# VH-VL binders against RNA-free ribonuclease P, part 23

Target 1, 238 residues: RNA-free ribonuclease P, of Hyperthermus butylicus (a2bn08)
Amino acid sequence: MAEARLQRLLRVYVLDTSALTDTRLRSLLGSGSLDEAVRRFAELIASVRIAYGVEVYMPPTVYEEARRFLLSNGVTVQSFEALAAWITIKPPTRHEIRIPASIVRDYVEEVRARLARGLRVAEEHVRRAFEAGGLYAAETASREARREKLGAIIRGLRERYREATRHGMLDSVEDLDAVLLALEVRGVLVSNDEGVRRFAEALGVISIDPPKFISVLQGLLRHSKTGGVAREEAHSTS
Below, E stands for the ipSAE of ESMFold2; O stands for the ipSAE of OpenDDE; V2 stands for 0.75 times the mean of E and O plus 0.25 times the DockQ between their complexes.

## First folded at step 8 (VH-VL; framework fv_traxivitug)

Design k1 (from g1 with light chain S92T S93R; at its last look DockQ between E and O 0.01; V2 from the best seeds 0.00; counts 0 for: pae O 10.4 > 2, placed apart)
Fold by ESMFold2, look of step 8:
Structure k1 (fold): chain C 238 residues (1-238), chain A 120 residues (1-120), chain B 107 residues (1-107)
Amino acid sequence: as target 1 above (238 residues)
Amino acid sequence: QVQLVESGGTLVQPGGSLRLSCAASGFTFSSYWMTWVRQAPGKGLEWVADINQDGSEKYYVDSVRGRFTISRDNAKNSLFLQMNSLRPEDTAVYFCARGLPEYDYYFDYWGQGTLVTVSS
Amino acid sequence: QSVLTQPPSVSVAPGKTARITCGGNKIGSYSVHWYQQKPGQAPILVVYDDEDRPSGIPERFSGSNSGNTATLTISRVEAGDEADYYCQVWDTRSDHVFGGGTKVTVL
């Protein structure tokens, strides 16, 4: 029974958008452009599907997001469609999927803590802006100097607020769909987003990052060639 | 006019317990966040714990979480630090410091400190 | 923002300017506060919110903060400025973080 579970874990993968937008994709696939990398990715997925029945899934919401991104960044329609031909587009069956109440409770607690920290960041930056107004008063500083100082404070607020509230957290329905689909099909989630992977882990979904995913698939193709030699040796001894 | 006076620091064996006190005067104590900061001999400042106005929120540095408890008595204008399971690395001067009314972003008034020595 | 880096020491001649740095990743997005501590004494707040001075702190103490570096500047340094100086921020994950301290020596 252990082999059947291990074989499914090696055979079924679910991609989130980061699996297709990871900047390391070009290097890992030995490509000079993103368009070439997408074509090589398509070939890799096709090869492992044919050789081992490896299945790659994607929710429609992730598919639409990834398509927009890739076409906007120089990937041709032809290259994207070549990739999509080997990916199964399937929505998670959201109404039927069960999530343990403790996971939902923990998520709510995390959201509350992040909102509280965000408020503290906002208050800090309100104080910074108030004090800057006294030092950069219109009668003692140029309009451009005051505008630049305020802009720096706002940029700092936005950076700190994002870190306090959004960084490392599952915060989009597209990412949620990828996790839910991986749970439903008992597949491995492929993502480089720590918040997405942490949420998946809490649900018992195994996750790997895109470089590891590519490495695993390339290793399967190398083992297919090496396994052929080893299998011939075994047959010749029987 | 603001005054903070710590007391209770002494020599304690490892595994022992101590309670530090800080007497506050010259301001409306119950309106302010209060904080403990420590300094090991020859070392820098390390934040230890803080507490909001009514004691409903308490925060601790990781190294003391579960061993130290910050508390306050607003009727007596007093801040406390209960230190249990003391270790040699807890040896330091412990300062009482005042934060801001809404949040404790910086510490505008400090006591003179009280020395805690944890040694066998 | 889990660590703030300060030089261990700075030497300055009387009447000259001392500059004490506090390094941190994107520290320019934080409000930086500075404390002076003389041997055997409690720290004293000398600058808060990057650039502001508490009442009673001489005008020759000033601060700045941008990018990855905050700086405390002491102009027209006096012998009485010889002390340890600490920077501090509030961080959402590490709470209050102090720099390691800089000993200012006035020769």
Scores: ipSAE 0.199, ipTM 0.630, lowest interface PAE 4.3, mean pLDDT 87
Fold by OpenDDE, look of step 8:
Structure k1 (fold): chain C 238 residues (1-238), chain A 120 residues (1-120), chain B 107 residues (1-107)
Amino acid sequence: as target 1 above (238 residues)
Amino acid sequence: QVQLVESGGTLVQPGGSLRLSCAASGFTFSSYWMTWVRQAPGKGLEWVADINQDGSEKYYVDSVRGRFTISRDNAKNSLFLQMNSLRPEDTAVYFCARGLPEYDYYFDYWGQGTLVTVSS
Amino acid sequence: QSVLTQPPSVSVAPGKTARITCGGNKIGSYSVHWYQQKPGQAPILVVYDDEDRPSGIPERFSGSNSGNTATLTISRVEAGDEADYYCQVWDTRSDHVFGGGTKVTVL
């Protein structure tokens, strides 16, 4: 009866890269290492799949990215494969998926605005460099002094440029694939990226962060155990 | 995705030579400073050498200067460390790390390292 | 030679805040970067330019730098945070300098 009540929205999940790389997952899964966390995550997904028919999807692009990340960060191939065994790898049908023109328009406007901000940041740093002695004043300075000065300017530029152009924006095809797949399968997107989640929301895709996802899965299992004990107790009193 | 894979680490005798390699992928290799950092067993991280985008600038920690040579082949997306006159103190895991475009202040990606053991 | 000084170890209970210091003469004038390293693994950049976080690094990790001390703060510490942490600066005289590292133990 509990299985029948799980709405489709609660049964289908799509993971972006952040869903697997979120550092909070370690603590939530009670693991001391990323490898252990991945193993526990695999077990969790397996359990809910078996118990409730929960489906977890990932686009191939996300899968490859996650694989590389996890393996490069101490996750064993065995642990990763254990996890992958319970995840359905599916590309979104990109040629069939329709995105409203209004969403595309809004996205283009956002990109334009961000590019403009980036340019302003660059201009400001050029101005600062000029005021600080110009690009050519470095000819009389020691190599070390020039390096230090240039380094400071570059660091500042990079920091502000990144803040202006990247923060809170859908900026990868992998993330886009995750959103599109979620839309296609009518699933819940699992992501900790606000830009991705906002884009998903615009498309009517429900999103949750990785901690919430883990909580939901764990919650499902808790309810199944309590329902089973109640059924066993009811059968013994009869 | 950025990937760095070190190779070449082995056991060598004092006074011997060894060449380490780092294979880079997932980014425009020629746009970045590259670096070698080493870690002796049970010890901390020690910067060893940097090289700029085209190899025109090379910098070394004092203890390896004149003995080690950092180089790169941008066509092959490869970083190298030629180590000559090796000493027991050079025993360490050697990491390849990516610096930054234009300048190398910090290292945002690291390989898993390759172990060099100098022992008689 | 710019020497960066770190405590050899820091112990912290789960859920609490760990603070790792990096001391250096006028370190506040430098950009400080922090790396996490677990046994047998490559270092991972967790904070750069004093307070910035790379993508994928939780907000629990934060940095500050002033005067003669830079600090990496790990809030709501988790078991997975147990690792060695290294501060690093670039110095015009010494090029890249790492601290001695701090072992963070989660109790």
Scores: ipSAE 0.005, ipTM 0.455, lowest interface PAE 10.4, mean pLDDT 86
ESMFold2 (binder alone), look of step 8: mean pLDDT 92; pTM 0.944

Design k2 (from g1 with heavy chain E102K, light chain D52K; at its last look DockQ between E and O 0.03; V2 from the best seeds 0.00; counts 0 for: pae O 10.6 > 2, placed apart)
Fold by ESMFold2, look of step 8:
Structure k2 (fold): chain C 238 residues (1-238), chain A 120 residues (1-120), chain B 107 residues (1-107)
Amino acid sequence: as target 1 above (238 residues)
Amino acid sequence: QVQLVESGGTLVQPGGSLRLSCAASGFTFSSYWMTWVRQAPGKGLEWVADINQDGSEKYYVDSVRGRFTISRDNAKNSLFLQMNSLRPEDTAVYFCARGLPKYDYYFDYWGQGTLVTVSS
Amino acid sequence: QSVLTQPPSVSVAPGKTARITCGGNKIGSYSVHWYQQKPGQAPILVVYDDEKRPSGIPERFSGSNSGNTATLTISRVEAGDEADYYCQVWDSSSDHVFGGGTKVTVL
């Protein structure tokens, strides 16, 4: 009874793109291909909707991003459409959603700090490239050696720039839409992106990663199958 | 000659406050980022805080964020560190250091340091 | 890059070469700086930007940085080189990071 009461507390989930594209999806669903994993995911979502009334939402922007990714990686249109049939595609009502001003202010301050740190990374690498030019001048080093050194500096810049500006931060409108929708429908956000989850949590939105989401749903069905609710066949056609 | 002289280090009780000062001379103070670095007795160097030329940007190590405030007075060639809610782990020699004219990546001149002891 | 790893000590005979390492994940993508600190004194910058020496630092001090290791090299070590040595980088997440320090002992 305690397990049944707890299970009834969480009925609404919002997926970001990572919930459908997580590389662990095949293993978590016991599948040999991504296409099979998507079909099993569809069956899982359908089953928990029928048994517990669990609703799964996705913004249109996330839906289109996930669709392009999955179809490009061997998922058939039929398999994707079977999954999408159980997901409510709904845009956040952006003009009606209210966000505390302090959250927006904190986000702006974080963006400014990250842009400043990214500039510092870039300036450091300009200095490194200038010094390398002196050591690898045409009269002292081969054309290939100079090209390889420049390439290494650019790769270092790219890696550190990503860390300075983008890692662990909400940085796309698709991710924002998922958070806003979760706030609007008072749902649990499903994402493996730390920046997206951190932003959601600042707004009071509960978030879980995709492996935990799959585990929770699978756990619900195990309990439903042994002591749960009404006939499965009647529910699977909804 | 570049010279940095720290002052204000003393014994304080946990939860207390203390203000450190650094007097700068021998260079155009307002053109440089400035920093505080500390060293606990018998331990290594730890960056504490830095401040840009006009004081509009300030950065802190996580352990002091919200408790310490770095500031500067360019008219008096002075750098400051206001330390509040002091803890025993803040016990250290505090050094004033000069950075680059823009974006301090390394510290080319250091003061002699001032000792802060936090104990009951 | 939140941690820079240095050996706690290095012993070297007078006139020989001391090599002090600074380990960090992909530290070769960072500009590494080195400081000398004698007991009871302030640190002194001895190498910056991996390999450059400030004015007044003897040519015996040199540096290199590639892969996961930066190295400060002190050739023809003298008794006056006995000190603690720290490496340092600027990191976008951790800001200024110092290594734990290496005590160079001249035997």
Scores: ipSAE 0.340, ipTM 0.723, lowest interface PAE 3.2, mean pLDDT 88
Fold by OpenDDE, look of step 8:
Structure k2 (fold): chain C 238 residues (1-238), chain A 120 residues (1-120), chain B 107 residues (1-107)
Amino acid sequence: as target 1 above (238 residues)
Amino acid sequence: QVQLVESGGTLVQPGGSLRLSCAASGFTFSSYWMTWVRQAPGKGLEWVADINQDGSEKYYVDSVRGRFTISRDNAKNSLFLQMNSLRPEDTAVYFCARGLPKYDYYFDYWGQGTLVTVSS
Amino acid sequence: QSVLTQPPSVSVAPGKTARITCGGNKIGSYSVHWYQQKPGQAPILVVYDDEKRPSGIPERFSGSNSGNTATLTISRVEAGDEADYYCQVWDSSSDHVFGGGTKVTVL
């Protein structure tokens, strides 16, 4: 009866890339390596699926991104496949999913604001470059020094521009797919990206961070073990 | 698991040379900027040098420019810091750290450091 | 040269909130990153991009950046939080710049 009461929201999860790339994953799962963490994660998901019917979803785009990341960071193909075996890969039905116009409006406004910030960053760096690389600098600095300075300016521009334009917002199709899929399956989005979570929230999608997700799953398993012991003790006294 | 292990730190006389190494593992080394950061005894962190993925870009703090050379061997997953004309002020624990792919905004993983002591 | 100024020390009682400031001219226009360093250990990234937490960092750690001051906030401080904390920015003229560090003592 307790199993039957697990609300759908507690049974269905959608993972974005950050759910698998979260640096806390290792510590949370008590593993010494990312590879081991992934294996343990796979086991955890398997266990809760079997015990409680928990479903974990991932869009194909997220799957590919996560795959690339994990494999490039020392996770073996076998470990990754072990994890993938317990995750349902499903694209969101994009053509059927409706997004309120108000959300789109807000998003456009945010994008516009961020683009404006990006432009300001660029302008500032152009100004700096002009001041640093003006006629005077060209006459007095070695070619190497100029190159170094230019390189520094470019790096700065890239960094600041990225921060201005991408920080704290939904900025990838992978993340969008995760949110849309969560909406479609009425699941809980697992993400550590605040921008993604905010967008999800606007759509009425519940989100949790990866640590919370792991905690929830572990909690489920703990509860099942305690319930089973109580049943065995009841049968022995009769 | 991302691991960075520095080596090569030792006692050296002023004017001497030393080469530090950082062995990287647990990630695609060639995809990341790498950096050296040092910390003098009882002092704060000081950025020393950066190198991009293929080594085509190198940047140095002013105080070490012309004396230090950062390099990397991606085939060996190794980062190096050649230190020449060492000064007492260069005495520090030297950390290697990983930057972001294509970016060097912050450092998400650090080694334990290797101690370089420059003293007569 | 972008100079980042941190208080040399902050004392906080267990369970209370510690705030570590990083001052800089127009620091709000930069992304500020924070590192924790315990004695004899490597620095650990605890906050990046002003307010983002790396995976594995407790929610007790938060960051803000506006105007001329960035702040690392550690809520519900634990004994294990005793460490040196450094802010860092990247500047086109000076590359990576660290603050002087703040020693947080848990009383």
Scores: ipSAE 0.007, ipTM 0.446, lowest interface PAE 10.6, mean pLDDT 86
ESMFold2 (binder alone), look of step 8: mean pLDDT 92; pTM 0.939

Design k3 (from g1 with heavy chain N52W; at its last look DockQ between E and O 0.03; V2 from the best seeds 0.00; counts 0 for: pae O 13.7 > 2, placed apart)
Fold by ESMFold2, look of step 8:
Order: C-alpha cells, then sequence, then structure tokens
Structure k3 (fold): chain C 238 residues (1-238), chain A 120 residues (1-120), chain B 107 residues (1-107)
C-alpha cells in the first residue's frame, strides 16, 4: 500500500492557473512567444502521459481563468485546445471534502492581521499625500509635477498594500479549487503562488512550482530515451 | 508633562520570568498606543512589542513571540511586559514608549528604561 | 523592509554640517523617523515623517528621503549634538525597524 501511494505521488499532478500563466513559461520552454510556449507545454505533457501514464488535472474554474488569460495574450484557440486535450478537467467534490476547523480558524486570523496592516499602510500614505499637498502647492510646482507626485504616492500605496495583504496568501476561489482537487486526488499541486502552496501544505498536499514541474517532465523524457529500465535493474542488485 | 517610568528590571536566571511595568502620566493614557523597545548593552535599538489603545491588538518581534506578553491597564495608566522563558540574549535596557493616537508610526516620548539581566 | 543600514560613525567639526544616512530597499516609499540618544539616556525624536520636527527641536535638524536613502542633516553642529542617531520605519512584515545607529562625534 505504501508502494501504491508512492507511485501515485509520482504520477498525479493538479495545475492551478499560475502553472499555465507563469511569465517564465516562454524561457523555460525555449520559446519566443506565449503561443509557442503553450504548444511546447502541450507536447511535453502529451509525451510524458504517453510514456509514463502521468495524470494531469485542472478544475473547471482554473481552466476558464487560464483560457481567458491565454487567449487575451496571443495564444490561438488551436494551441490552447491542444494543451487542454492532455489535461483532465475535473471539479473538486466540494461538498464531500472536509477541512479541519483549526485550519479555517488560522486562515481567518491571518486575514484579520493582514487587513489591519493594510490599513496602517493606507494611513501612512494619507499622511504623505497631505504633506505633499503643502510642498507641491500651485505657486511652487507645476500641474505636471503635482500629478507626478500624487501618482508616485498612489503607486507606493498600491505596492505596499499588496505586500501587506495579498503576498503569500490564498485569495481566489480558483486557487482554492486547485488545492481541493489536489487533496481529493492525492496529487501534487503545481503553483507559483506561495500562499496557495502554504495552504495546500497545511492540508498535507505536496506542492511544486512550475519550473520544477517542467524540469520533472523534461527529466522523465530524458530518462525514457536513455533506457531507464536497464539502469533500474542494475541498481537493485547492488 | 508627559512622563513614562519603567520598573521591574532585575537579574534573572535563564528560563525565568519577569514582569516589567511602565507608569504613565501627563497625558490621556487610554488614547495612545504603547510600545516596548529594548537595547542590549553596547547595541542598537530593537522594537519588542506594541499594544493598541484598547488592548485589542498586540504585536511582537519574532524573537519574543510566544514568550512575552504585552498588556495595559488603562484605569491605572500602566503598561506591562510579561517576559517568560528568558534567555541571555534578552538582556537589555527595556524602554516604554508612546505612539500617537492615529496614523503615526513613530515614538514621541520614551521612559528612562529599566535594565533586565539574564545570566546564571 | 527588514534591514536599515547606517554608517557606524560620523565625525564633524563644530559649526559644520553632519549628514547621517539610512539605507533601505525602496526606503523612499516609507515614512522615516529619526531619534537622538545621548550616553546613558533615552532616545528622543528629532525628525518624523522624513522631514518634520517635533516642537522644541532646532531648525538645524532636517531630513530627506528618496530612492534607497534617507538622510538626517544637522547644520551648525554643536558639542551637545554628540550622540547616537537611529532611523526607523514601520514595515508591514517586520513592524518597527531601527537602523543600527550612527555615532556622531563632534571634534
Amino acid sequence: as target 1 above (238 residues)
Amino acid sequence: QVQLVESGGTLVQPGGSLRLSCAASGFTFSSYWMTWVRQAPGKGLEWVADIWQDGSEKYYVDSVRGRFTISRDNAKNSLFLQMNSLRPEDTAVYFCARGLPEYDYYFDYWGQGTLVTVSS
Amino acid sequence: QSVLTQPPSVSVAPGKTARITCGGNKIGSYSVHWYQQKPGQAPILVVYDDEDRPSGIPERFSGSNSGNTATLTISRVEAGDEADYYCQVWDSSSDHVFGGGTKVTVL
């Protein structure tokens, strides 16, 4: 039974949206465009599924989110459908999945703390804007200079607010669906989002980032081409 | 006149406990958030803990989380720091400091400090 | 913003200008506060919100903050300005962060 569990962990993956939209996808797959990268990703998944029976899942919510993003960024319908053909689209059985109450309680406490820190960032920037109004008065600064200063303050607020509230946090239903599906199928979650991965790992779900996933798939293909059966037999006798 | 007076610093063995107090006067204590900041001998300043005006929010530096508890008694104009499981690296002068009542993240008045020494 | 970098010391002649720097990644997006601490005494606030002075602090204390560097400037330095100076910000991850301190020596 231990052997069966290990073999499933080597063969079952669940993708969140970031696994398909990671900005590093083009360089990781040696591609000059996102459309080419998607085609190469499809080819990679197909090859590994054929050679090793690897299963790759995605929730419908993640599928729709990824489809919208990719088609809006120059990926053709043909390329996307070629990728989707090798991915099993399956909703998590949400009403049957159980999560310990302590994990939900910890999540609520984390949200509360992050909202409080986001408010502190906002208060800091309100004070900065008030001060800038005095220093950039019309008699001492051009209209352009005042607009540029206000814009810089707002950009700083947005950056600091995102860091305080959203960085490293599970914050979408699509990502939750990916975690729930990975829990249900006992698969490895593929995500570049620290918050999604941290939440998954609290539930006992193993996670890897998209570069690692690509590396694993590429490594499996190199192993297939170099005669891994003979190597495995030799190791078992020593 | 704003005044903050710390007390309770003494020599304590590693693993021991100690409670620091800060008596406030000259301002409406319940209107201000309060802070502990420490300074190890010959070292710089390190923030330790914050507490909101009503005591509803408390924040700690990672090195003391779970060991120290900040609290306040607004009826007695007093701020406290309960320090448990003390370590030699907690040796420092501990300052009580006042934060302003709203959008301010600096400390405008400080007490004189109380020395805590953790050594066997 | 977990670390603020200050030079360990600055020497300045009486009547001259001392400049104390506080380095931090994107520190220009933070409000920077400065404290003076004389030997055996508690710190006192000398500049807050980058460039504002509390009541009672002489105009010769001033501050600036942009990019990766905040600076406390003490014009017409007096012997009584000899002290340690600390910068401080609030950070959403690390809370209140102090610089390591700069000892200003008046020759």
Scores: ipSAE 0.047, ipTM 0.603, lowest interface PAE 6.2, mean pLDDT 86
Fold by OpenDDE, look of step 8:
Structure k3 (fold): chain C 238 residues (1-238), chain A 120 residues (1-120), chain B 107 residues (1-107)
Amino acid sequence: as target 1 above (238 residues)
Amino acid sequence: QVQLVESGGTLVQPGGSLRLSCAASGFTFSSYWMTWVRQAPGKGLEWVADIWQDGSEKYYVDSVRGRFTISRDNAKNSLFLQMNSLRPEDTAVYFCARGLPEYDYYFDYWGQGTLVTVSS
Amino acid sequence: QSVLTQPPSVSVAPGKTARITCGGNKIGSYSVHWYQQKPGQAPILVVYDDEDRPSGIPERFSGSNSGNTATLTISRVEAGDEADYYCQVWDSSSDHVFGGGTKVTVL
């Protein structure tokens, strides 16, 4: 049972958006462009599927997001379709998937805490804006200088707010779908998002980052050629 | 178990420089903002500096601004405080402390501190 | 809130209740946190967000905050409670602010 479980985990993968948009993919696949990286990724997935029966899944929501991203970043339709041909698009059966109430509770608490933190970040930046753009500052500073200061504060606000409210947590339905699908198919989630991986872990879903995923697939192929046993492991989010 | 261990505190002359380190363990370091708080001998606690989880934001008490630099290495689970142009009034035990990722306005874990003495 | 005022010392007999105050203008509008520090040791969070206790802190420790005064209450005081106690708030204009600390002596 343990061996069968391990084999299944090594053969079934679910990709979130980050698995395809990871900036390290180019380097990992030895490509000079994102388009080439995607093509090589397609070839890699094809190879492992044929050799080992590896299955790669993606929710429709992730698929659309990834498609938009990749095509907008210079990936050709042909390259994308080459990749898509080897990925099974499947929605998670949301109405049948059970999430423990404790996980939901914890998530709600986290959201509340982050919202509160976001508010305080906003308050701080309102204060800063007031000081920077207040009557006294307006009297002594040029319009351009004020605009620059305000712009800096706004940028800071956006960055800090995002960091306070979104960083390190599940923050999109696309990513949720990926986790749920992984849970449903009993697959390994591929993600570079710490928040997504943490949520997956809470549900007992094994996750690995994209570099590890590539390494695992490449390793499988190497072992196939040498007649050796693949020693690839999934990662936990701890 | 959450652990924070400060190091680097020594005797230094006024105008000198010193770098403090804090080694963190027992938690995901990169998920937390971190802080330095100091305590002069026989005195109370004084906040010194904060650093955001990814190091993108840094905050300082006015008295050390321009002289001290807080930094972190998340890969090494380490927090640092570079102290330049040290003054006698900077003499204190320096504590590193953790701020929560969900709520970043109090300190839930503290190190034992490292003593910095600035004296001629 | 730029200044927090604590009494320098509080004396209490074993088994009795110690109350440590932290005064500040409209401190009730802030979240107040409390730290215990014994000589030569690191501070320990004993109360946060006015009245919440971290895991492992005895129920004897409680907090309140209203108007211009926050209070840390230590019921059934033990010899081991002898320490310095500090209140702390965050303010957007001054960042983290600590009170001056209160030495609690168990008689």
Scores: ipSAE 0.000, ipTM 0.472, lowest interface PAE 13.7, mean pLDDT 86
ESMFold2 (binder alone), look of step 8: mean pLDDT 91; pTM 0.938

